# Ledger of designs, part 22: VHH binders against UPF0313 protein MJ1155

Target 1, 273 residues: UPF0313 protein MJ1155, of Methanocaldococcus jannaschii (q58555r285to557)
Amino acid sequence: GIVPVQFSVVTHRGCFGGCSFCSILHHQGKVIQNRSERSILKEIRKLLNHEDFKGVIQDIGAPTANMYRMGCKKGLADRCPKNCLYPEPCENLIINHKPLIKLYRKIRDIVGDDVRVYVRSGVRYDLIMYDEEYGEDYIKELSKYHVSGRLKVAPEHISKKVCKAIQKPDGRLFKKFLEKYREIAEKVGGIKEVLPYWLIAHPNCSIKEMIELAEFIHKNNCYSRQVQVFTPTPMTLSTTMYHTGINPITNEKVYVPYTYREKKIQKAICLYR
Below, E stands for the ipSAE of ESMFold2; O stands for the ipSAE of OpenDDE; V2 stands for 0.75 times the mean of E and O plus 0.25 times the DockQ between their complexes.

## First folded at step 11 (VHH; framework vhh_vobarilizumab_d1)

Design j5 (from h2 with G109A; at its last look DockQ between E and O 0.49; V2 from the best seeds 0.00; counts 0 for: pae E 2.2 > 2)
Fold by OpenDDE, look of step 11:
Structure j5 (fold): chain B 273 residues (1-273), chain A 123 residues (1-123)
Amino acid sequence: as target 1 above (273 residues)
Amino acid sequence: EVQLVESGGGLVQPGGSLRLSCAASGFTVSDYYMAWYRQAPGKGRELVAGIYSEGSTSYADSVKGRFTISRDNAKNTLYLQMNSLRPEDTAVYYCAREGDWFISGEEYAMDVWGQGTLVTVSS
């Protein structure tokens, strides 16, 4: 999510990610509301002239950084109950990073070489992978110009069972992304370090799945310290699973780690090296 | 007052050419994404061509290679050069300005519209 900081610019509102545990859907909805380039650039110019500006734009972001000018081409998102990305991207979903790349370039042109422009909002790696035309270009732009320290991505988990519950792609796609990102970043001299967010003790995540995650992290040299323990929040699919022990979409029983002890064990497994 | 006024429409034979103009007032055309839309009888409004503030352009597949969107900054006017016109190009043509906030994939991205100019392509 977005952490509001001084000298950050919002590019859009909404998120069509459809993550089971996320409450953004209830706060901002699935409809992507975009700012025009004009309005964004106008704000950038104002920031540059601000007396407290120190040469860093902290974020060009949104709930999800790379959903700018994406969304349902039929305009149905406000009344469509379907997850736009899971189990596969909807055929009506516009997935195109070109507008965002253009925006980044325009911003860089305006601010000049002495100003840093970072993207610190979370990036949906799967959208990059689904964009065959501009996904790699986005990686080039992002890694070379807009990443500070590590790229923030949120696979959450890699196990098929857990990812099904979370309604995200499993580790197969994330692995492909990691390889592609690191390769491209290396080629362009960009930041190749990735900061994956991990969610443990989610419904369907037992010790077995946690071990699977730990093995994946080790095998793929992933950073493991950014880990959160699932906590049920109101009005989320994951919360429903937590309380019922059932996936309401599939009507399948799900494992739920309820005990504090197991949660601690899972966290320890994730952080083990 | 912010306003767009289209002109240049009329009757033309297939294969002919027309140049539409859109005069803007109350704002600078070059600061905005501008677009031409058209609505044929019995059909919905569709995007024809767009021009970004930096000057890059985009076209609907149906008009690529035949239509050209441009602007004259000094005159604060948007143009649509239409060549090799076809009967299926018959429509009311509208110019429009992109708003500061808009929903992806929707026509509601445009917050200012002209009244439209009729283009009829017929033998």
Scores: ipSAE 0.477, ipTM 0.765, lowest interface PAE 0.5, mean pLDDT 93
Fold by ESMFold2, look of step 11:
Structure j5 (fold): chain B 273 residues (1-273), chain A 123 residues (1-123)
Amino acid sequence: as target 1 above (273 residues)
Amino acid sequence: EVQLVESGGGLVQPGGSLRLSCAASGFTVSDYYMAWYRQAPGKGRELVAGIYSEGSTSYADSVKGRFTISRDNAKNTLYLQMNSLRPEDTAVYYCAREGDWFISGEEYAMDVWGQGTLVTVSS
């Protein structure tokens, strides 16, 4: 009808990603709180019988879709000051996509081949790359059955300098992910297109770093119109860098793009084809 | 208000049978995944059998073919029929209800536990 009803299912709350600009810690926290499979499947069964259901489950997701049943194996996420993923994954971090693969398969068994089930929430590509046991199987599952159009990922940037400030992997890992994802998706006849979300004008992101990003996008054929301009948000590390000009983790001075003109130029560089 | 109470444990000879009961109050057993766990002396708790709200069941390899989980919805009671008992089955047996939410890193997704009933299998 005039306002379509969209059906989505939340699998968990929280995010241990540790990105310097992210306010998820303010709203949901670092601890991953999961729904049981029983609870999720019960909701799926109810959706199938809803009079407005049109055969599409828009999202099986969360703030970060692929953190289901992941997290600190010691249960200390709410007390630990360390970043769980940066500069490298903590040895106590559970990174395992097997529970998600099983959940997706159970959902498909319940809904049948005529119902489409998507993961439209973004995934952390670095978790896929860190999961040597099930990362490739997760790519197969996602690309074959659960991607609508293009797989949404949020690398934010690729420059070492900017990614250090953001506390995310740089373009070296993202390039490897693009190659692996596309190869596997091609082999299984899945959706091989990736939609990167970019964050521009973050501390340490000058015009030079934007040119580096533009070169990367061209060389790796990963064009995207999904571009966000950094804006300070209360209670984040990135906002501290913005106001002080100093990275509080490294004690290094950071470049801050303050002017509207520079931000517009950065956006134009990022969107150039 | 929400409670699980096990009964039916005892001493039994190898090869014998025993039926455990778990009376539930404060909730409807058939709305939840319900399970039996056991804890042998000096060991951690381990899953024995489970029954989903729709009635499907699962079993640990060590008990498959010998144990049967079931429920009586009219009595709001969960059962574990244990046949061909072995000394290795000696343990405290617990019934448990799966919660709707659980925190990553916690060992079990169960939010309600009974106090346990002892089963001893010896000659």
Scores: ipSAE 0.368, ipTM 0.769, lowest interface PAE 2.2, mean pLDDT 89
ESMFold2 (binder alone), look of step 11: mean pLDDT 82; pTM 0.820

Design j6 (from h2 with E106P E107D; at its last look DockQ between E and O 0.83; V2 from the best seeds 0.00; counts 0 for: pae E 3.2 > 2)
Fold by OpenDDE, look of step 11:
Structure j6 (fold): chain B 273 residues (1-273), chain A 123 residues (1-123)
Amino acid sequence: as target 1 above (273 residues)
Amino acid sequence: EVQLVESGGGLVQPGGSLRLSCAASGFTVSDYYMAWYRQAPGKGRELVAGIYSEGSTSYADSVKGRFTISRDNAKNTLYLQMNSLRPEDTAVYYCAREGDWFISGPDYGMDVWGQGTLVTVSS
């Protein structure tokens, strides 16, 4: 999750990602609650005048950094049971990075060249890929001005079986994103490095799928050190799968790695180089 | 007291023009995102045009090229210039201010609304 840091700015609340293992949906809901530009910029001006301000805004953040002003155009998210992004984006979902790009630029205009403004919250790469009009512009903006070190993204896995369980796109889309991001970042002189979050030993992830992930990481020169072992948490779809051995949405059986030994092996496979 | 008061509505023939005004009190219009909405008979309220604090504007596809949203900071007034009016533009038009927090979607959580002004386009 996101750790609150000094001199960070919240842009919105909620997340419509619908990840099977994530509890954010239960805590904040999938309805995006946005802050107005006025409100955000007002806070930025206050931060600039703070006696302890050292010239860095640590985060322009949210549960997911790039969901600002996105959401259901029908206003139904609060009572809609559907996953907004899986298996494909809902036709009613507004996916537009223009407002966020505009916000970033306005912030930069206010703070000036001597102040760094970072986006340290996780970015949904799939939303970028789905935004044919402004996705690339977002990459340009983000990589050039707002990334410190590595871009945080959370593909979690690449195997079709595992991604189905997690309710995220599989490695095909992530590969496309990596290629596009690296290309664009190179062109604009931005930060090319990506920090992918990996989730192992999730329901439907056997040693076979773990090997598949390891091969993908190697082939695509991905950073592999940011790895988490799935741990069941209350009220998540993944937890249900863990305890039942069944995907309750599809009624299909899922493989569940229960043993500590297998979890350890999977982690070793992921980190092997 | 914070309030918005629309004016300028009326009857106009197709192809005609009309200029709506929205007088704000209790706050500065240029500090906020402001918008025009409309509600046609039997239909829901829809966004027509918006103007950001820095002056950039956005329009619904149905009114692009015909309508222009603007403001006069000295008068603290929002305007909607409507040209090439069509019968389907017939509606009650509302001006509104965006709140500090709002939900993504068609309503955008506008926190101050005018009483509305009726625009009727008919031959």
Scores: ipSAE 0.522, ipTM 0.777, lowest interface PAE 0.5, mean pLDDT 93
Fold by ESMFold2, look of step 11:
Formats: C-alpha cells, sequence, structure tokens
Structure j6 (fold): chain B 273 residues (1-273), chain A 123 residues (1-123)
C-alpha cells in the first residue's frame, strides 16, 4: 500500500549510552557520527518546498536525540572498553547541549513561526542533568518549542538493583530530573508532561522491584503505557545475565524472571493506575 | 576537484605579524565551517580558529586577541591574520573544511585539508 509521507531529519548516528540490553558495544555503536549544520539546514530548506509538506517537522533527532556533537574528546570511542556514562560520566566525555540549542534556533529561524519542529526521539535525561552549563537552557528550548504532547525519556526502571544491572542511573537522579524539568517548563510556559519508557522483566527485576517502580510512578505522577518486556538479544550483557544468572561485570547473582506468567504480572503492576 | 592551498608562511621575529591565505577550489568557502589548525613538531594537531558559514568565529584561548580568521567570498579564500607572534606559535598551519558527516572527537570531522604552510617564530 501507500505509506504516509513523514518529515524527519536525522542529526547524528551512534550512542555512547552503554545500556546492558543494547547491542551497541561493537565498533561504531559508541562513535557519534554527526551531520554538519550545513547539511541539516540544506535538508530543512528542501523539505519546506516539498509538495506534501504540511507544516510539521516530526523529529529532529536520532535514537538518542541529545548526543549531537557529544562524545569522547580523545577520539577513542571505537576502541575504548569503558562505559562512558556508568557509574558516572567519563572525564573525557563531551557533554554540552549548546550545539543542539544553536541548531534548534537556526531551524526555527529558517522555517518560521508557522512550522512546528518537534523532538520525538527520546532524550537521555542524565546528560541534561550532567550539563551544568546548558542543561537548563536545553530544557527551556525543548519544553517551549520542541515537545509534542510529552517529552520522551527512557529511564527503563528506578530500582537501584535493576538500574545497576542495566547500567543506568536509578530513580534518585530521575526524580531530580522530573522536578527540574517541570519547574523550568512551568516558568517558560512550556510542555511539562514527561513520557517515560519502562523496561520490565530485566534481570534483577522481581515482583518486589516492580512494586517499587509502581510506587515511584504514582508518587511522582509519571504514568506511562510505554512498557517494553525485556527480550534477550545476541551479544549483550543482559542476555549473558539471562542465561547464566550472573552479572558478568559485578560477579553477583541476579534474579531472572523467566516465566510468561511473571512477565504478565510485572506488566500489570507497571500499568496500574 | 575539491582543493585547499595555503600560502603566506615564513620566518618572522617574535612580536611580528603574518597573514596566511587559503585558496579554495571546487566548493564555496562560505557554505562550510572552515578552520585553521596547527601542528608543532612532535605534537598533535591543535584547532586555532574557525569560521561558520553564517560568519560567526571561534578561537583557541591561546590565540584570542592576537589572531583573526576571515574570508573573502569573492576570491573564495580564507585568511588567518596573526599578530604579536610568539615562539610557541611555530608550527605548520593547515586550513580545513568540515565534512557533511563527521565523527565526534578532537578534530570534529574535517574532510578536506590543505598541504600546510610553515610558520617559524624565532630571533
Amino acid sequence: as target 1 above (273 residues)
Amino acid sequence: EVQLVESGGGLVQPGGSLRLSCAASGFTVSDYYMAWYRQAPGKGRELVAGIYSEGSTSYADSVKGRFTISRDNAKNTLYLQMNSLRPEDTAVYYCAREGDWFISGPDYGMDVWGQGTLVTVSS
């Protein structure tokens, strides 16, 4: 059949996030390949003249929208074995949202007030929190101009035990992000709504950890139907944990939710209103 | 053929001035981020100055206030005016163009380089 025309622009490829369930550990997965502003703006100008364009640029993004021009300042991403963000950001990692803010503003200047420009790709909230210089300005730009409905983030979980297995920050940082984002969005008259993507049934996620997540969701008003069930994929740390019951980084035993029944229960708990 | 050709290097005394030129062919200089880099013997490449397509400029801290990047769009030529030169400015100077795709890292993805022009600052 006929596929509807969609207008999105990719700014970069790659992700240095280091999540245990992601197959990004091979070469080029951690390497951020950026487009120049010239290339992006040229595509924007061409898009504006397309006969099917109806005034919405649906996404200025990438799999992780806010890694544009970020990465290892030593140029070692293709061969460094270290996790760039977990347990804390590497000292050699460039975390700076100024290039994205500048790009968004240039795009808005070109397209004018009649055109909506959205970031529908998910952002890494921890990068925003780590960017002391431009993190708050990035929140202002996003919430005021570039969020359609709700800002998409992927915390995956909030339990310390599960997030350690995933190699992402736990709910303590996510709670701080929610508070900061909502405060700044209110101040600039922007969109305050956040849409978290949750990953259930990951190693170390028992019913207890799902109850902890459900309480967090209720307490912080971050309900979402965006729930994915962990599925083992080849060549990931999470798949190793799934098959061995051992976290290969920490050498600790991990709980693995194997049964369909438990996965259904975890999903129901996560979706409980 | 896309090409960058530097000129204007030479021997100069400390405190002196020199202007480097970079003639571009096969593309329009004002359509790209253009930069000057330098490399001293035994050292890595160092960004010196850049000029964005819209005309804004940036400088390494070590050269701010002393060096000025500019361009002449009619001649399709990039310039680096170097004033108050110091012995530590001794290097081979390269002009470079940012590619449409580039890898994050120390150079931020220059895809075309000139051959370089030597600047020596010595008594």
Scores: ipSAE 0.289, ipTM 0.715, lowest interface PAE 3.2, mean pLDDT 88
ESMFold2 (binder alone), look of step 11: mean pLDDT 84; pTM 0.835

## First folded at step 12 (VHH; framework vhh_vobarilizumab_d1)

Design p1 (from h2 with I103T S104T; at its last look DockQ between E and O 0.06; V2 from the best seeds 0.00; counts 0 for: pae O 5.5 > 2, placed apart)
Fold by ESMFold2, look of step 12:
Structure p1 (fold): chain B 273 residues (1-273), chain A 123 residues (1-123)
Amino acid sequence: as target 1 above (273 residues)
Amino acid sequence: EVQLVESGGGLVQPGGSLRLSCAASGFTVSDYYMAWYRQAPGKGRELVAGIYSEGSTSYADSVKGRFTISRDNAKNTLYLQMNSLRPEDTAVYYCAREGDWFTTGEEYGMDVWGQGTLVTVSS
């Protein structure tokens, strides 16, 4: 018999996102380790020859798909005490989608028009918005060729209080992204649909903040069933907040939704359609 | 066995020329980004010139217009033509191949290095 095989290619490891809840730090680290274009393309050629290959490359990515060849110019992200992206990008941070656009195009050239190539790993929408030079071209490339169904993004929340605790941009930037993405995707005949991943019950997320999120989802037409309930995991800032009730960065008290009942209510509010 | 061997270094007076060679074995030079680096006494290694697999080239500002990187795919050899040499070009010159993985922000993303060839520019 034939053994089912997932046909995906990893382009890089690490994540400089700095999200308070993210455990990637103890799995891959904050410094971006990239594969050479040659190594990636060599693996693509091998996939094409596999007995079980059915003409779909499921994912060209990583846990954060659009960090390929990005990161600190100085290679110091894991030794630097500053967050690379929050509240705004560090001046030493390389944010440029041109290498990834080139890689996608070379992959398409190699595999031909009969093979579909998707990015199913989530993208950081803020990196797209921060890349004034190639952000729009990346949207064109993704939406036209590399999105299967809906573009996966992880805003987590939109409330200022919750996003400050998470150390991600709030809903102001996400709304601008939604508008820009949809406009550009429409113009190039691409996939306009965005699939946001929401994180509920994170420190500072009360029922009030969930109502704020639900209103945002309705007003911006960004409904999603991709809802995760915050779970404390070792070695994260969010887990410290969860157990202490204190944000160790600001030394301020944070609300923590501890009860199962509140978490279920938050989820119901988030899923309300 | 994957290997890079530099040759062609030596003593030359200012204004002179040298051609460095880098013979590669165990892999095909044209499949990789290949580069020349140099290291002056007491300094770190610095990129001098690079050539991409598709043939485009790049140069450090300090050598632009004076140095030319090239390759001979039939001989599997990388070259650095150095003209109008200056005393500050004195260094050990290394040939290098880009690795399968490299870290953003690190000076070196190379997984194979030659042993180096000394170029001395002195009167």
Scores: ipSAE 0.268, ipTM 0.719, lowest interface PAE 2.9, mean pLDDT 87
Fold by OpenDDE, look of step 12:
Structure p1 (fold): chain B 273 residues (1-273), chain A 123 residues (1-123)
Amino acid sequence: as target 1 above (273 residues)
Amino acid sequence: EVQLVESGGGLVQPGGSLRLSCAASGFTVSDYYMAWYRQAPGKGRELVAGIYSEGSTSYADSVKGRFTISRDNAKNTLYLQMNSLRPEDTAVYYCAREGDWFTTGEEYGMDVWGQGTLVTVSS
């Protein structure tokens, strides 16, 4: 999400991710509302002249950092009930990182070499993978110039069963991303460390699936400390699953870990080293 | 019709000055990122200077402190003031517009080019 700190710049509003547990869709909608490049760059110039500016732009961000100037080519997102990304990207979805790369480069040109510009909002790794033309270029730009410490990504889980409930790609795609990102980052001398966000005790996540996640984390040398226990929030698909024990889209029963004990165990499994 | 037309090129002595103009038609220059490129004999085309829609500018290292890119919104014209010219600045100079992905649905890139104007720096 957006980092609400001083000297952060919002690039757009909205999110077409369609994650089952996320309420952003209800607050900002699926349609990406882009700020004009002129407006963004004007704000950057203003920040540079601020008396309290310390040489760091904290975030060039949005609910999802890399959805800038992406969206439905037919302009139907506001009245389309379909998930734009799951189970596969919609054929009408424009996935192109070139505008964002250009924006980053222009910002760097304006601020100069002594100013750091970070992307601290979450990045959708799957969008990178789906962009065959500019995805790798985005990794190069991001890792080399815009990551501080670790790249923030949110696979949430890797189990097919859990990811089906979350409506995200499973661990197969994330594994491919990790390999690609680390390879490219190494080549360009960028930050190769990633910070994956993990969501545990979500509907369809039992101890079995947590063991699967733990094994994945260890096998792929993933950072495991950024873990959240699923908490139902109003007006989300996941919340409906939590209360009903049913996936309302598929009408299938889902396992729901309700007890504090199990939640604690799942968290322990995830954090185990 | 969208087009760019450069003018102001010519022969100048080392250390001299020259001002290039780029007249735009069919669109408003202040709405776009605009840039000057140059191509020297036997070399590839290179970016010289750019001006963003919000008015900020950037320059190639080789021309910093010597060249100034600007625009006159009323005249819808882009300029390149070149001072302290050097023989290595000899090239055909082009002005170009960066296309708008969001508006046109096309990828970002320089989508409109002028015909170029020759600048020769020689004693």
Scores: ipSAE 0.024, ipTM 0.378, lowest interface PAE 5.5, mean pLDDT 91
ESMFold2 (binder alone), look of step 12: mean pLDDT 83; pTM 0.834

Design p2 (from h2 with I103T S104V; at its last look DockQ between E and O 0.30; V2 from the best seeds 0.00; counts 0 for: pae E 6.8 > 2)
Fold by OpenDDE, look of step 12:
Structure p2 (fold): chain B 273 residues (1-273), chain A 123 residues (1-123)
Amino acid sequence: as target 1 above (273 residues)
Amino acid sequence: EVQLVESGGGLVQPGGSLRLSCAASGFTVSDYYMAWYRQAPGKGRELVAGIYSEGSTSYADSVKGRFTISRDNAKNTLYLQMNSLRPEDTAVYYCAREGDWFTVGEEYGMDVWGQGTLVTVSS
């Protein structure tokens, strides 16, 4: 999400991710509303001249950092009920990181070498993987110039069962991303560390699936400390699943961990080292 | 007054070429992301091509290799060179200027639109 700190720049609004647990769709919609490059750069110049500026732009971000100038080529997202990314990217979805890469480069040109420009909003790793033309270039730019500490990504889970409920890719794609990102980051001398966000105790996540996640985390040397327990929020698909025990899209029953004890156990499993 | 005016549309045979123009007034085209959209009969409006302020371009898959978006800064005019035209390219073509998400009422993220020019590809 957007980092609400001083000297952060918003690039766009909206999110077409369609995550089951996320309420952003209801607040900002699926249509990506971009700020013009001119507007963004103008703001950057203004920030540079601010008396309290300390040489760091905290975030060039949005609900999802790398959806800038992406979206439905037919302009139908506002009236289309379909998930744009799940189970696979829609053929009408423009996935192109070139505009964002260009934006980053222009920003760096404006601010100079003494100013750091970070991307601290979450990055959709799957979009990177789906962009065969510019995905790797985005990794190069991101890892080399715009990551502070660790790259924030949100796979949420890796189990096929859980990811189906969340409407995200499963661990197969994330594993591929990790390997690719680390390889490219190493080659360009960038930050190769990744901070994956994990969501536990979501509908369809039992102890079995948590063990699967734990094994994945250890096998792939993932950071495990950034973990959240699912909490139902109004107007989300996941919340509906939580209360009904049914996936309303598929009409399938879903397992729901309701008890505090199980939630605590799942969290412990995730954090176990 | 901010305005876009398209021209250059017409009837062309399959395989033919056509060049559309979009004359801008009231602003500088090179300061903005500009795009061509098209709307075929009975279909929704779709993005065809875009050109960023720095001059880089983007195309819909359906027109890649056939269409070229460009601009003449001196003339403050946007162009769409269309080659190897197909019947499925038949549509009203619109040029548009990118707006900011702060602008209320934007469609497709664009705040200025031309009146459109009809392109008909038919044998």
Scores: ipSAE 0.025, ipTM 0.384, lowest interface PAE 5.0, mean pLDDT 91
Fold by ESMFold2, look of step 12:
Structure p2 (fold): chain B 273 residues (1-273), chain A 123 residues (1-123)
Amino acid sequence: as target 1 above (273 residues)
Amino acid sequence: EVQLVESGGGLVQPGGSLRLSCAASGFTVSDYYMAWYRQAPGKGRELVAGIYSEGSTSYADSVKGRFTISRDNAKNTLYLQMNSLRPEDTAVYYCAREGDWFTVGEEYGMDVWGQGTLVTVSS
């Protein structure tokens, strides 16, 4: 049966991630619109009194769960042509998990030890890795208190060629994240398991790149059934690449897997265990 | 009766200092993002400095190194220490409180404003 996910709280809207395939920018925007702590905590208190509440706050989340109070310190995101995160974080980008850590602790103080509070929205692992001051403390907080089953992350792919087209870090950074996350989670007695979301058949993703991904998944023990097939949607860079065979940012030719047969083969390779 | 009342404005010579105060009533300043804005004659309001509930601060590039935002939670008061003042700092200064939604780096969603205090920097 279907259980409604009615006991979740949104902390912010928008996403400055800059992923080539993502339509969130067109629906919510690049500028992070944050809720105040007071607004979030007021909703938490109201939620606790709901007659159907069974002691689980299912998600403290957003399109990207760990962008709360992050963003361009100059307020220029809606007019800036630069990608905020790719190839490297912009110098004007605030990346700091301290506000989230404090928010999670305040929520736990309010709800008490008998209520479970989870982050089931996906996190950007690269933001964790880029946050030299609070990234490790955020891993401690998440793994110890706020992961239900497995931590959801969205690397999408690991191949250098595919990740360049997506405008995300490749598997070198993701491997470092997996090692750091698991080590810290073990030390604090937290949940070590990670659930990656994979995107197949994106421009530049041939059978060769899928084999590379499958080998990475095996070597790093990050198997996931969360596999999505790229779908061209209006107004994205990835859709331009799909139709033209050219990356409009780099002017390089890109491979495009057009046929259903190839997409089915790529999915089978990704799911192979 | 949520209110913000600024004080401490006045006439100063270039290079001088002022400390602005913003007394809050009807709410606790440390529960909110609080900010100082300024408005020169004929111009829009611009963000000067902000302080988050957790205590971190941010500044406009034009005032970095010269201005310091702070608060005194016991007095429920927000401050702006203004050093090395320039004629271009002449403006009405406002304190403001965040609403339920806000954007980093913009005045988006401010739901309470003070009436302002005039700062004039001239020889």
Scores: ipSAE 0.020, ipTM 0.525, lowest interface PAE 6.8, mean pLDDT 87
ESMFold2 (binder alone), look of step 12: mean pLDDT 84; pTM 0.844

